# Ledger of designs, part 1: VH-VL binders against q53228

Every score and structure here is a prediction.

Target 1, 184 residues: q53228
Amino acid sequence: MAEDLVFELGADRSLLLVDDDEPFLKRLAKAMEKRGFVLETAQSVAEGKAIAQARPPAYAVVDLRLEDGNGLDVVEVLRERRPDCRIVVLTGYGAIATAVAAVKIGATDYLSKPADANEVTHALLAKGESLPPPPENPMSADRVRWEHIQRIYEMCDRNVSETARRLNMHRRTLQRILAKRSPR
Below, numbering starts at 1 at the first letter of every chain, in headers, positions and changes, except where a header shows other numbers; antibody chains aren't numbered by Kabat.
ipSAE, averaged over its two directions, is called F for ESMFold2-Fast, E for ESMFold2 and O for OpenDDE. V2 adds 0.75 times the mean of E and O to 0.25 times the DockQ between the complexes of E and O.
[cut] stands for letters that were removed.

## First folded at step 1 (VH-VL; framework fv_praluzatamab)

Design p1
Fold by ESMFold2-Fast, scan of step 1:
Structure p1 (fold): chain C 184 residues (1-184), chain A 122 residues (1-122), chain B 112 residues (1-112)
Amino acid sequence: as target 1 above (184 residues)
Amino acid sequence: QITLKESGPTLVKPTQTLTLTCTFSGFSLSTSGVGVGWIRQPPGKALEWLANIYWDDDKHYSPSLKSRLTITKDTSKNQVVLTITNVDPVDTATYYCAHRYYDSSGYLFDYWGQGTLVTVSS
Amino acid sequence: DIVMTQSPLSLPVTPGEPASISCRSSQSLLHSNGYNYLYWYLQKPGQSPQLLIYLGSNRASGVPDRFSGSGSGTDFTLKISRVEAEDVGVYYCMQALQTPYTFGQGTKLEIK
């Protein structure tokens, strides 16, 4: 339950989310706030490092892919400023080597995208010391394309015409894709 | 359709401040994921990236030029302004502004303005 | 800074023949998300640059299927299967894995 999650979080529930996908960041922040975390968000390495220096959080979720650099730089500052910070890094499909590097420099765990609020919460609260095994069912090319389309769609505030223009796709084709269930 | 157009002085003297304006249509800098960058090209030379500004007012600068560059936006006017202080003849170039959609899978500099040639000479 | 090196710098091609341009980076452009942050632009004489290829191998809107991008990490190639007169110009690769974004020196494609 939610009350159980609040109990597991302890007294300091500060959470820093670092990701340059604003729609994803906003949705995740709302979901984590509902679960009892006290949120601060950043969309760049520079912003993330500034927050980590000024207000080191108890929990952090850091995307390794950031426009101005590698999220590993934020992980390093977090570990230096607050050794007990629980840090989960987010990684794209096929980026296991980078995720392993993140753990070596201080991340607690990693999650492959797509990751929802339940998966993030579980990873932040997990007590295991070993890395999870690679996904048994890796994303198909169809799934990768579908997620790309959905991400652009959310970034365009669910405006079909704008999304079709950005993807150089006929509106009808995009509408058919958006109406279908997610591929495996 | 996305369009951008650069404007500013054609000739500036060494040590002066250069101010360039990018006016655009077909998108808004209030839209999540949108950004505008500045790129320059000295006559007969390669392209050089200068700065980006994003919907959330986040700004990125070329480190070698950072102390001389300021990028700002006016979302209501659909304008982005780049300021370069203490110019010298090596700053002579055609200056471009360009659109981007800010994500890992999106287009980068997919639409460019026509460019404006700025000559720095005494 | 990541340095981008193109070869050849000058590429004379007979119309209808294939053309190939190489781009090398001083560091891997493969991001943890699985994408190569490598872009190809064409600047036709007297015109602004135009996007040809994004994220290593994806053709931009309106780009003919004669153009293809390939490669990963530090070694990338732009290929034109059959060069047309309209393809004349300077081709640039660019990395956007980290700031500052950096361009290659450019490859000038000319008709023989």
Scores: ipSAE 0.000, ipTM 0.455, lowest interface PAE 17.5, mean pLDDT 80

Design p10
Fold by ESMFold2-Fast, scan of step 1:
Structure p10 (fold): chain C 184 residues (1-184), chain A 122 residues (1-122), chain B 112 residues (1-112)
Amino acid sequence: as target 1 above (184 residues)
Amino acid sequence: QITLKESGPTLVKPTQTLTLTCTFSGFSLSTSGVGVGWIRQPPGKALEWLANIYWDDDKHYSPSLKSRLTITKDTSKNQVVLTITNVDPVDTATYYCAHRGLWFGEYSFDYWGQGTLVTVSS
Amino acid sequence: DIVMTQSPLSLPVTPGEPASISCRSSQSLLHSNGYNYLYWYLQKPGQSPQLLIYLGSNRASGVPDRFSGSGSGTDFTLKISRVEAEDVGVYYCMQALQTPYTFGQGTKLEIK
């Protein structure tokens, strides 16, 4: 007669959101505030770590790919500073290995982007026995193409000419794509 | 979760062909962005990368050994095979296979097999 | 080929004291995507190498928080804030920016 332990939204409703996609961050922050959370936001690893050390929150949502580094560094600080912190990591569909590592380091769960406020709230408040499966909803066509290009680029050991050959595109086009931020 | 194990002969004679098999569990080489590599370590020396194979059968070899190395996979059996031709005593080493995650290189060689010592001697 | 140079080669430490290992690359390991393709491994006596740090500064799963990686470009450092007996072994840095992937010569950490 094993019972699953379910964590309800408690008296401490502090929530740290870490993501460098400012429009997404602001939209999600507003939705979570409406749900009763008390928000702090960060757009970088450095800012997220500073908040985690100074004011460790009860809940955290961390994007793993940030412009100044890996969000796993924020997850680690959060877990060390506040062992009872409920941490949900957000990641692109193709980054499942990074999400798995986040759970091993101390994240409570992970969600694939795009994720809405209801999915985030559910993940923060409930404990699963295993990582959730990959999303069934596809990413945007531009995001899928970008992820595919990055994957092939890494497989070619970051050789631009070989990558362009395998993707049947010109080097200048590939270099232009590789210089852009990930699309949504 | 992820485990790998090397198998093959422990003693081979100079000029022979050495064949090593890596059998793994906890992941599939049909998963996009996943690879397996081979790394060796001569007794008392540093680690030396030999070859990688990826989910789409893309192969990379150490340039100094490329003419002697062949890496293949059997995705249905969860096995990767490394072949080294024309061995000599300097190929004496512990041979490891390791899992490689490819997304931006985050998990390059994050899980290793136990290693298998191969002695090349007459 | 990118050459990786470690120092010191031998590092005797007293338990509880901090330790620091340097790794230098002959070429910048900083990619245009913002990541340094540098990794740290620990090989305990008689065991397989285990990943400690990936992409310069990120701690691998299960690795104690007393381990940290820092640096960018060509100069990197692995620090242990408080050395314990279980930390004995040979530490290797590795670059995976380009093939062939190359390792440093190793730093043997021993308890005094």
Scores: ipSAE 0.000, ipTM 0.467, lowest interface PAE 15.7, mean pLDDT 80

Design p2
Fold by ESMFold2-Fast, scan of step 1:
Structure p2 (fold): chain C 184 residues (1-184), chain A 122 residues (1-122), chain B 112 residues (1-112)
Amino acid sequence: as target 1 above (184 residues)
Amino acid sequence: QITLKESGPTLVKPTQTLTLTCTFSGFSLSTSGVGVGWIRQPPGKALEWLANIYWDDDKHYSPSLKSRLTITKDTSKNQVVLTITNVDPVDTATYYCAHSEYDFWSGYFDYWGQGTLVTVSS
Amino acid sequence: DIVMTQSPLSLPVTPGEPASISCRSSQSLLHSNGYNYLYWYLQKPGQSPQLLIYLGSNRASGVPDRFSGSGSGTDFTLKISRVEAEDVGVYYCMQALQTPYTFGQGTKLEIK
């Protein structure tokens, strides 16, 4: 609510939205456009990476749950290509693991779904160092395991062998898990 | 019951290629998490790890020896082969192959072959 | 490479007495999963090495309870509570935290 936050909209108002929930993506894109952003959208990790590589935006909103992989891979490309990009990560669950993973690889903030355009705008424009609040949505056992694996993976600097060792699991099993999209 | 046995030449001349075969029973290299490693021991000296191969054909080599080492497997014959090129007298050692698993660790060895002594001399 | 250093290199022991062997690593073997990737092997005269202890403190199958492993990080100890004649041989520690896997120089345990 901006009481103790500093924000500004610069001349570059480019915003990349990455999410495979097409109805949500379209509604959010329209709302952000009305707020002055210049939108480009992607529905997959591959599309998001391609846009981040070719036309790195000033602002980005990336969902972690994508059909073809983990949205954190898009975050990495965005941070590498444009260090000043303000990146908000969307997730169905904002566990500590998600917060650690997103912030460690360069996200500015994260928000739990459902997130409205005002929440997204505030997160993109705010300047502050407080941790985002955790979501209250319950997680399946598979999602808890996936979040734990992602946390350890980031702590091991995305080294598959070290992560498998640390998690007491077969390397092949870990590779298979990391190649899949997040559980529902 | 897991058993392994090394075979190959006992005498090799400097500059030649040494080929050693590990033949095993009681497990399959098609089983997820299973591997075979090679370790050597020069007479009166410590153990030195050389290479590992795993069920998925993943291969790891000692960095100092990597340019000289090749490890391969033949799952149908229950064999793992180690090749060392350009041998010299310091390669004289007893060579062991050993069973390895990594469901929660990697590289450690639980069952070892009897070892085969290879002498490199002219 | 991680360097493994054992002490003593020669250990004469009277049967029935305890024995202790030290192993030090040049960097921590403690993984964030809580495990130390440190292993102990015994090589009896004329025989292949046999696994005694895995992951720092766990006895391998068939290993008598008089053997115990302890330590964490860079300093590890193998203890034999009461040495028996069959325990003679060379003891090696090994790290498998990262490749190349490396062994200590060995400790020769002999009966006095």
Scores: ipSAE 0.000, ipTM 0.444, lowest interface PAE 17.5, mean pLDDT 79

Design p3
Fold by ESMFold2-Fast, scan of step 1:
Structure p3 (fold): chain C 184 residues (1-184), chain A 122 residues (1-122), chain B 112 residues (1-112)
Amino acid sequence: as target 1 above (184 residues)
Amino acid sequence: QITLKESGPTLVKPTQTLTLTCTFSGFSLSTSGVGVGWIRQPPGKALEWLANIYWDDDKHYSPSLKSRLTITKDTSKNQVVLTITNVDPVDTATYYCARIGYDILTGYFDYWGQGTLVTVSS
Amino acid sequence: DIVMTQSPLSLPVTPGEPASISCRSSQSLLHSNGYNYLYWYLQKPGQSPQLLIYLGSNRASGVPDRFSGSGSGTDFTLKISRVEAEDVGVYYCMQALQTPYTFGQGTKLEIK
């Protein structure tokens, strides 16, 4: 009886990963499978919503930037279909305002890309709280600048030279910034 | 918490220069990525974008009005100023200033001032 | 310049019924980064415009879930699932893909 209960608790490790970066998606899926999750993957808002409606998972990791729209639409369906789903949102910009919006519509937490499997697992399994704690450190000037640079970079179609011209900075400086992970 | 307020003359004569000031609180133009824009609305007509200014003093203007528009900022005073030269009656409108968030997911023109009606008449 | 065209220009609706507003752009607002640079604003009588929807389909903070945005490329729709008295006003779409930023001509929603 006790062993059956342990099996029931372990059996519900269904995880939906939604991201249109196929190499990243495949790598993360493999890493999460090694951690015992049962994976379904989607590369679009439409696929993610279809899976969320048909087979709502216990855990979800959703990228906000998808080719056919915003991953927040997937978050909304997940929260409606399975209120206890733990949802982690991935953002390429790292913006606090974006993260707050995601939490308000039902996400459990957020992580800035690039995020590794350990960070994702920690966020998905965080204990005892339905809402993430308030940030301990205010967003630094470096992080605000990084988010703005990422915004302009995306608006310039990821063209480094054009972004450097628009930001009035040296191409070498911009290349260094774009190569770094987002600041805390 | 975030507020913007427009100020300036309510009546201006044709050919004069119109100067409008936007005073804001709850955010700073020293914050990387943040901007302030000006939008106007003639009575009973649609919204028309005029100009933007950003934290780094980058400026964008409506091409049809560019020769008549100047946008400047004073970061220490939390103010943005729009100047329109050689006004005529078609410039009669309610003028709004609005915040541009520091990233694309924060939204464009996410907070607006109350607007100030400027009448150009002779 | 990108031209934004809204329809209908006048939308009388019975309270509690759904409403739908269309917005069409003269060129695609879908950036290669996957986002549609399309925004919806509501201007209530005597008030300043307020942001409803950003990047095509995302509700702004404080906006009720009865509002939804959809569409991609050149054709966009704002839907209100059940119209309430407080929804009266003029709705505008705006593109911010390139300067000059341009607004539609506006749709006046009024209660029948």
Scores: ipSAE 0.000, ipTM 0.450, lowest interface PAE 15.4, mean pLDDT 79

Design p4
Fold by ESMFold2-Fast, scan of step 1:
Structure p4 (fold): chain C 184 residues (1-184), chain A 122 residues (1-122), chain B 112 residues (1-112)
Amino acid sequence: as target 1 above (184 residues)
Amino acid sequence: QITLKESGPTLVKPTQTLTLTCTFSGFSLSTSGVGVGWIRQPPGKALEWLANIYWDDDKHYSPSLKSRLTITKDTSKNQVVLTITNVDPVDTATYYCAHRLGWELPYAFDIWGQGTLVTVSS
Amino acid sequence: DIVMTQSPLSLPVTPGEPASISCRSSQSLLHSNGYNYLYWYLQKPGQSPQLLIYLGSNRASGVPDRFSGSGSGTDFTLKISRVEAEDVGVYYCMQALQTPYTFGQGTKLEIK
């Protein structure tokens, strides 16, 4: 089934990305720049809040699980400073309660990690009649797999060959999966 | 909505080469973690796995048939091709191609084509 | 090669009653990562196989909750709590722990 949404970027193309996964953040920022956004990035709650206070953006993508705290604090500042900001929150394993809280505080939408640039763009620009209900299955299959793979990868001291052996996977398949969201 | 459809000759003579094409939609073989496999089923017999190909062009074959099998992909056409050389009447079967779902179902085939019956006879 | 053996091969069932199919592997399908690489498929008459259960006990999307998979190592069971007419077909187990992936002989479920 094909469904198309009408996208409108507007004159203000400012986008704040907040995520402490630096490889993911850089990859997503590059993809969003190609789509016409003007980017600022933050890797912590403190940095995200500072940017939101000083230069509130038209669009924001905020990871809820950050090393120095909950991305929900960034969402609050964004909504207070710029009521028309379109805020998409990213949620990983075990973070559905936080994602629901973010929507209640004023996030426009949420996406399960991993999320690609097309999914992020769609969520940021979509014309919605109402906020989506919480997902029936709060974790995507891809995210559950990624969390498990990452856990095994760390247990194997980030040895790709041993991880592939433990997961009964082809080494090259595992390398491509890890490249999507590598640890640090 | 993922769909796959097998195509190829319905009748092949012994010693000839059999070429089967799997044309699919709803996914791309450029997507990380995605693969396509081939499975066959002789009339009234069990399913038999033949080969897999993945997004990174990694290929795996049934060891007993490896010398006769070649699997390739054309990502731009959304096609996977299986070639079986030197066919024998024992190769008579319904041939299926199937999608491999990402990472959660390693080596599992979650969505199958309709199958195509190939008869090997003189 | 890992050999997969199913029993029974023929299973007549009265509608509404439970059904159980066994699958045994010639060697353990339990990987050191904690997963059993065992899958269950249903092939309805005239149709392609469809996935029911993955990694031993996980129900595939869209599969009714009356289907369940259990077992570990070499001994696995597919259960249907209340058989419906639409459940008629041939059930196959498959292992994907090692190449070549291998299937059982199939269990034909029929309504009495």
Scores: ipSAE 0.000, ipTM 0.445, lowest interface PAE 17.9, mean pLDDT 79

Design p5
Fold by ESMFold2-Fast, scan of step 1:
Structure p5 (fold): chain C 184 residues (1-184), chain A 122 residues (1-122), chain B 112 residues (1-112)
Amino acid sequence: as target 1 above (184 residues)
Amino acid sequence: QITLKESGPTLVKPTQTLTLTCTFSGFSLSTSGVGVGWIRQPPGKALEWLANIYWDDDKHYSPSLKSRLTITKDTSKNQVVLTITNVDPVDTATYYCAHSYSSSWYGEFDYWGQGTLVTVSS
Amino acid sequence: DIVMTQSPLSLPVTPGEPASISCRSSQSLLHSNGYNYLYWYLQKPGQSPQLLIYLGSNRASGVPDRFSGSGSGTDFTLKISRVEAEDVGVYYCMQALQTPYTFGQGTKLEIK
């Protein structure tokens, strides 16, 4: 639920949460139940796919990095089994290309971790409001690395030394990368 | 429809400079994320990537050939030009230009020109 | 440079039978984002290459579902479930994890 935003929970309030971070999954599940959802949880691609096949939900939140594989496989099954499913993917640190690919294969939206229950609820229920669709082709490895470095640089208030420390790279290497325009 | 077509000399003498032009339609190099690459194929051999150029004039070159290669674009003419200096008989190949949908998403080469055979011989 | 090695280099197939082509890279093509930067192209006789598979396992637009890509890291496979006459040509894998982009030697698929 966002401040002063109107949304409607339909009659089907089924929500599948897929994430292998059990403490996070437990906290998010409890918060979403409070918001009116009926939850099933999965901690792996295999479990998520099994639930998606047997009981396709109205809503889904899928972490893209799972112990046994890529959460994109769950997104694909969800979209195939229930075309009207609203799917929000959660991306960890530095995984923007994976998030982009998820939207291309049918995810409704994506959010970067950490994401709280209000952000997740807003993304799941925002009718017609979503992040703009990504360019058609997935990002190159160089672009993904550039996005990751730039994100950390901003988080460190554009402090080169702190950014290099956090990324575990040589300061001179980082300076060279930051001096270039992005591979775009 | 996206189309690309290579043009240039069919015969070049050793030590001369080879200039190839890629003329395209169905897309613009002023569009954010769009790029064009050059790939060659010697007769009976495998494909070899040469260079890419993007809408923001970002350029990438094969390191082994970088000192001999220059890639440029003319957005208003819908053209990309590749120049290879000091050519040798081993540069004899069919040269292709190919479309990349985005500089954020390059390397896919989803649409290719017909190719132009360049022979380097006396 | 990343070296790409294909096997077999020559592949005679009877129409309707399956075909399988292997591609091996000298270093992992798996990025931390979970994608393998591996692409498959088909060059039919006398024609330009055409894209079949991108990022290891995704079919390009218009590519029949009899084509599939699989693998991760350094070992990749292109499979054709039932070969048709129009599938004749040379198949190339390419890596785009780092420049220079590099191609395999090619696998020539021929009808028996």
Scores: ipSAE 0.000, ipTM 0.447, lowest interface PAE 17.2, mean pLDDT 79

Design p6
Fold by ESMFold2-Fast, scan of step 1:
Structure p6 (fold): chain C 184 residues (1-184), chain A 122 residues (1-122), chain B 112 residues (1-112)
Amino acid sequence: as target 1 above (184 residues)
Amino acid sequence: QITLKESGPTLVKPTQTLTLTCTFSGFSLSTSGVGVGWIRQPPGKALEWLANIYWDDDKHYSPSLKSRLTITKDTSKNQVVLTITNVDPVDTATYYCARTRGYSYGLYFDYWGQGTLVTVSS
Amino acid sequence: DIVMTQSPLSLPVTPGEPASISCRSSQSLLHSNGYNYLYWYLQKPGQSPQLLIYLGSNRASGVPDRFSGSGSGTDFTLKISRVEAEDVGVYYCMQALQTPYTFGQGTKLEIK
């Protein structure tokens, strides 16, 4: 029961949720608050880093694909500012390689979307066995970047110059990536 | 822990070719979105960006120096090499290599090497 | 090329007092995504540059909260609320909106 979790959370119940899917973020925040956590939310890498720097939380849940960048950057700040922070990263379809990279940087665990509040709570509080080994054929880091670039490209109405500026990368690099077949 | 270290000659004669090597640890240029750049600083002057190389072997050079610069990487050795041809005394500077990120546009030159002073004189 | 101009070039400060450094760009650094592609670095005597502030106002990992960045477009400020002896060095602003990346000429902070 939710009430039982209040005992297990300890004195510091601060939780930072970082995700740019506002409806998902609000639903998850309400569910976690009901479970006894004290919430702060962020919808971008920049906002998440600012909160992590100013008020490092005891618990954090970070989506790896954010409109303004990679949630890995938030994970790095959280780990440096508060070594005992328990960090769960959320991944979408095919983002396993990025999730594994997040654990190597300092995340405690990762979960695939869709993830419900019970799964998130369990992952945040688990003391158990180490993270399962990555699958032999995970989505490569190149595939994760390719998917992120394609998403931004579509958001920019397939405008190469705007996409390059938004990703802060050279147009030539972006053109080469867009011309390639999807990585495996 | 991320570290970068520059190595190469400390004294080079005018017209010669200068080759500098950046050796790094704690990250890989096989990782999507990462790159390594070279920045120099003449004694008592401002920082000047020279070149970047990225995980996918994409290369970018300062337009004013492009004809003299070559940047390459050896991913298996965690090394990036910068070559400057036909050096003259104006190339005297401390040369730095630094990590850059094309995937995360939040962080530019977030970790720097210690720098290596190169003097160009006869 | 985007030109970065800093002022003052020399900044003597009494310990415990505040300090402010200005950086001006020849072109707006504000992208349509809402971020200013401006960065602040500190080079302590005999050391390599280290990142202090990214995207105009965000403190880099490990940077004390007495440092803050502000501004937008072409006019930016780095503030130190209470200067400490360890803050001595040369401060540089940099733009990463476009290549070539360009730096300001540097501001030397010295203890009076």
Scores: ipSAE 0.000, ipTM 0.443, lowest interface PAE 19.4, mean pLDDT 80

Design p7
Fold by ESMFold2-Fast, scan of step 1:
Structure p7 (fold): chain C 184 residues (1-184), chain A 124 residues (1-124), chain B 112 residues (1-112)
Amino acid sequence: as target 1 above (184 residues)
Amino acid sequence: QITLKESGPTLVKPTQTLTLTCTFSGFSLSTYGVGVGWIRQPPGKALEWLANIYWDDDKHYSPSLKSRLTITKDTSKNQVVLTITNVDPVDTATYYCAHRPYYYGSGSYYFDYWGQGTLVTVSS
Amino acid sequence: DIVMTQSPLSLPVTPGEPASISCRSSQSLLHSNGYNYLYWYLQKPGQSPQLLIYLGSNRASGVPDRFSGSGSGTDFTLKISRVEAEDVGVYYCMQALQTPYTFGQGTKLEIK
């Protein structure tokens, strides 16, 4: 409905998709390829960063919730390597405040999961430059980190050792975090 | 409060390897999103960025110096180490380490707290 | 690399008078997220740099309100409404939109 959206495919149609949900990633990649994009995919923060460093794309779609970390780290590398990269962040954990924070650190836009190929395409191609105002009470960095840790903890069936391994942190540090009340 | 302090040799001969250590307090490099960078300043000249290291061991280097630079961290000791190989008199400078914050609500990508600096002279 | 150019390079000022420093970038520092990735630092004689302004116009904690940053895109200005003796030093602008981060040549402010 935004009347000032302008859609344009440049000569560089490179698109990096970062998401650890393989079925979703494969489905989205095929849909985007059909729309004219040239795809590379990554299923982790580490893989996404490696591609962003070696072959920075014109377009990127990055999931915030990745098994090995927060997709915001990929957004940061993309912005540093290619300032004109159009970056859409997907969020499926935490409040919209987390996604707004992603825009402040370099993302072009955000979409809530579930998001389909049409929504992703429109977000990537839009040239609107006005940003929505940040939420009145944005989620703190501590809260975002806490939610990510809790998500990985649940994925590991509440196994502290496995969670610490996946998050690359000391088990004592993780135990301390899990024992504390959630940040506001 | 956040404090950083550089340490290393004050005099190095050309072709040698220079190793500088940044020891910090008031934050941890295990904290999500946080980084530490190195910046240098030759006498009477402008500041020059050298390298960054992040909480997840991600590393970025100045392209013109990348082949000579190595940055590492020891999170248990609150230390970041910068190594410069094959030094030349042009590497004579005051070397600073600085804290790089990561705060989702305000954006990042700057240096807020700096160490006192350590002068390194490269001479015969 | 983005080149940062400051003017003037030398700024003698009478105490109590205003001062203005210009910083120009070879490329726009305005990101699509609405922020200018431009920062101002002050290096007092014999000291390390200290942050004055972040993201173009935001005053860092503890910085007096007589300091202000303005501008967007490629042209930026640091203003001191009333210069005090403690303001003596070299002022640097820095861009952090892309690596390598680059600094201006510096502007030396001194009391005349």
Scores: ipSAE 0.000, ipTM 0.450, lowest interface PAE 16.8, mean pLDDT 79

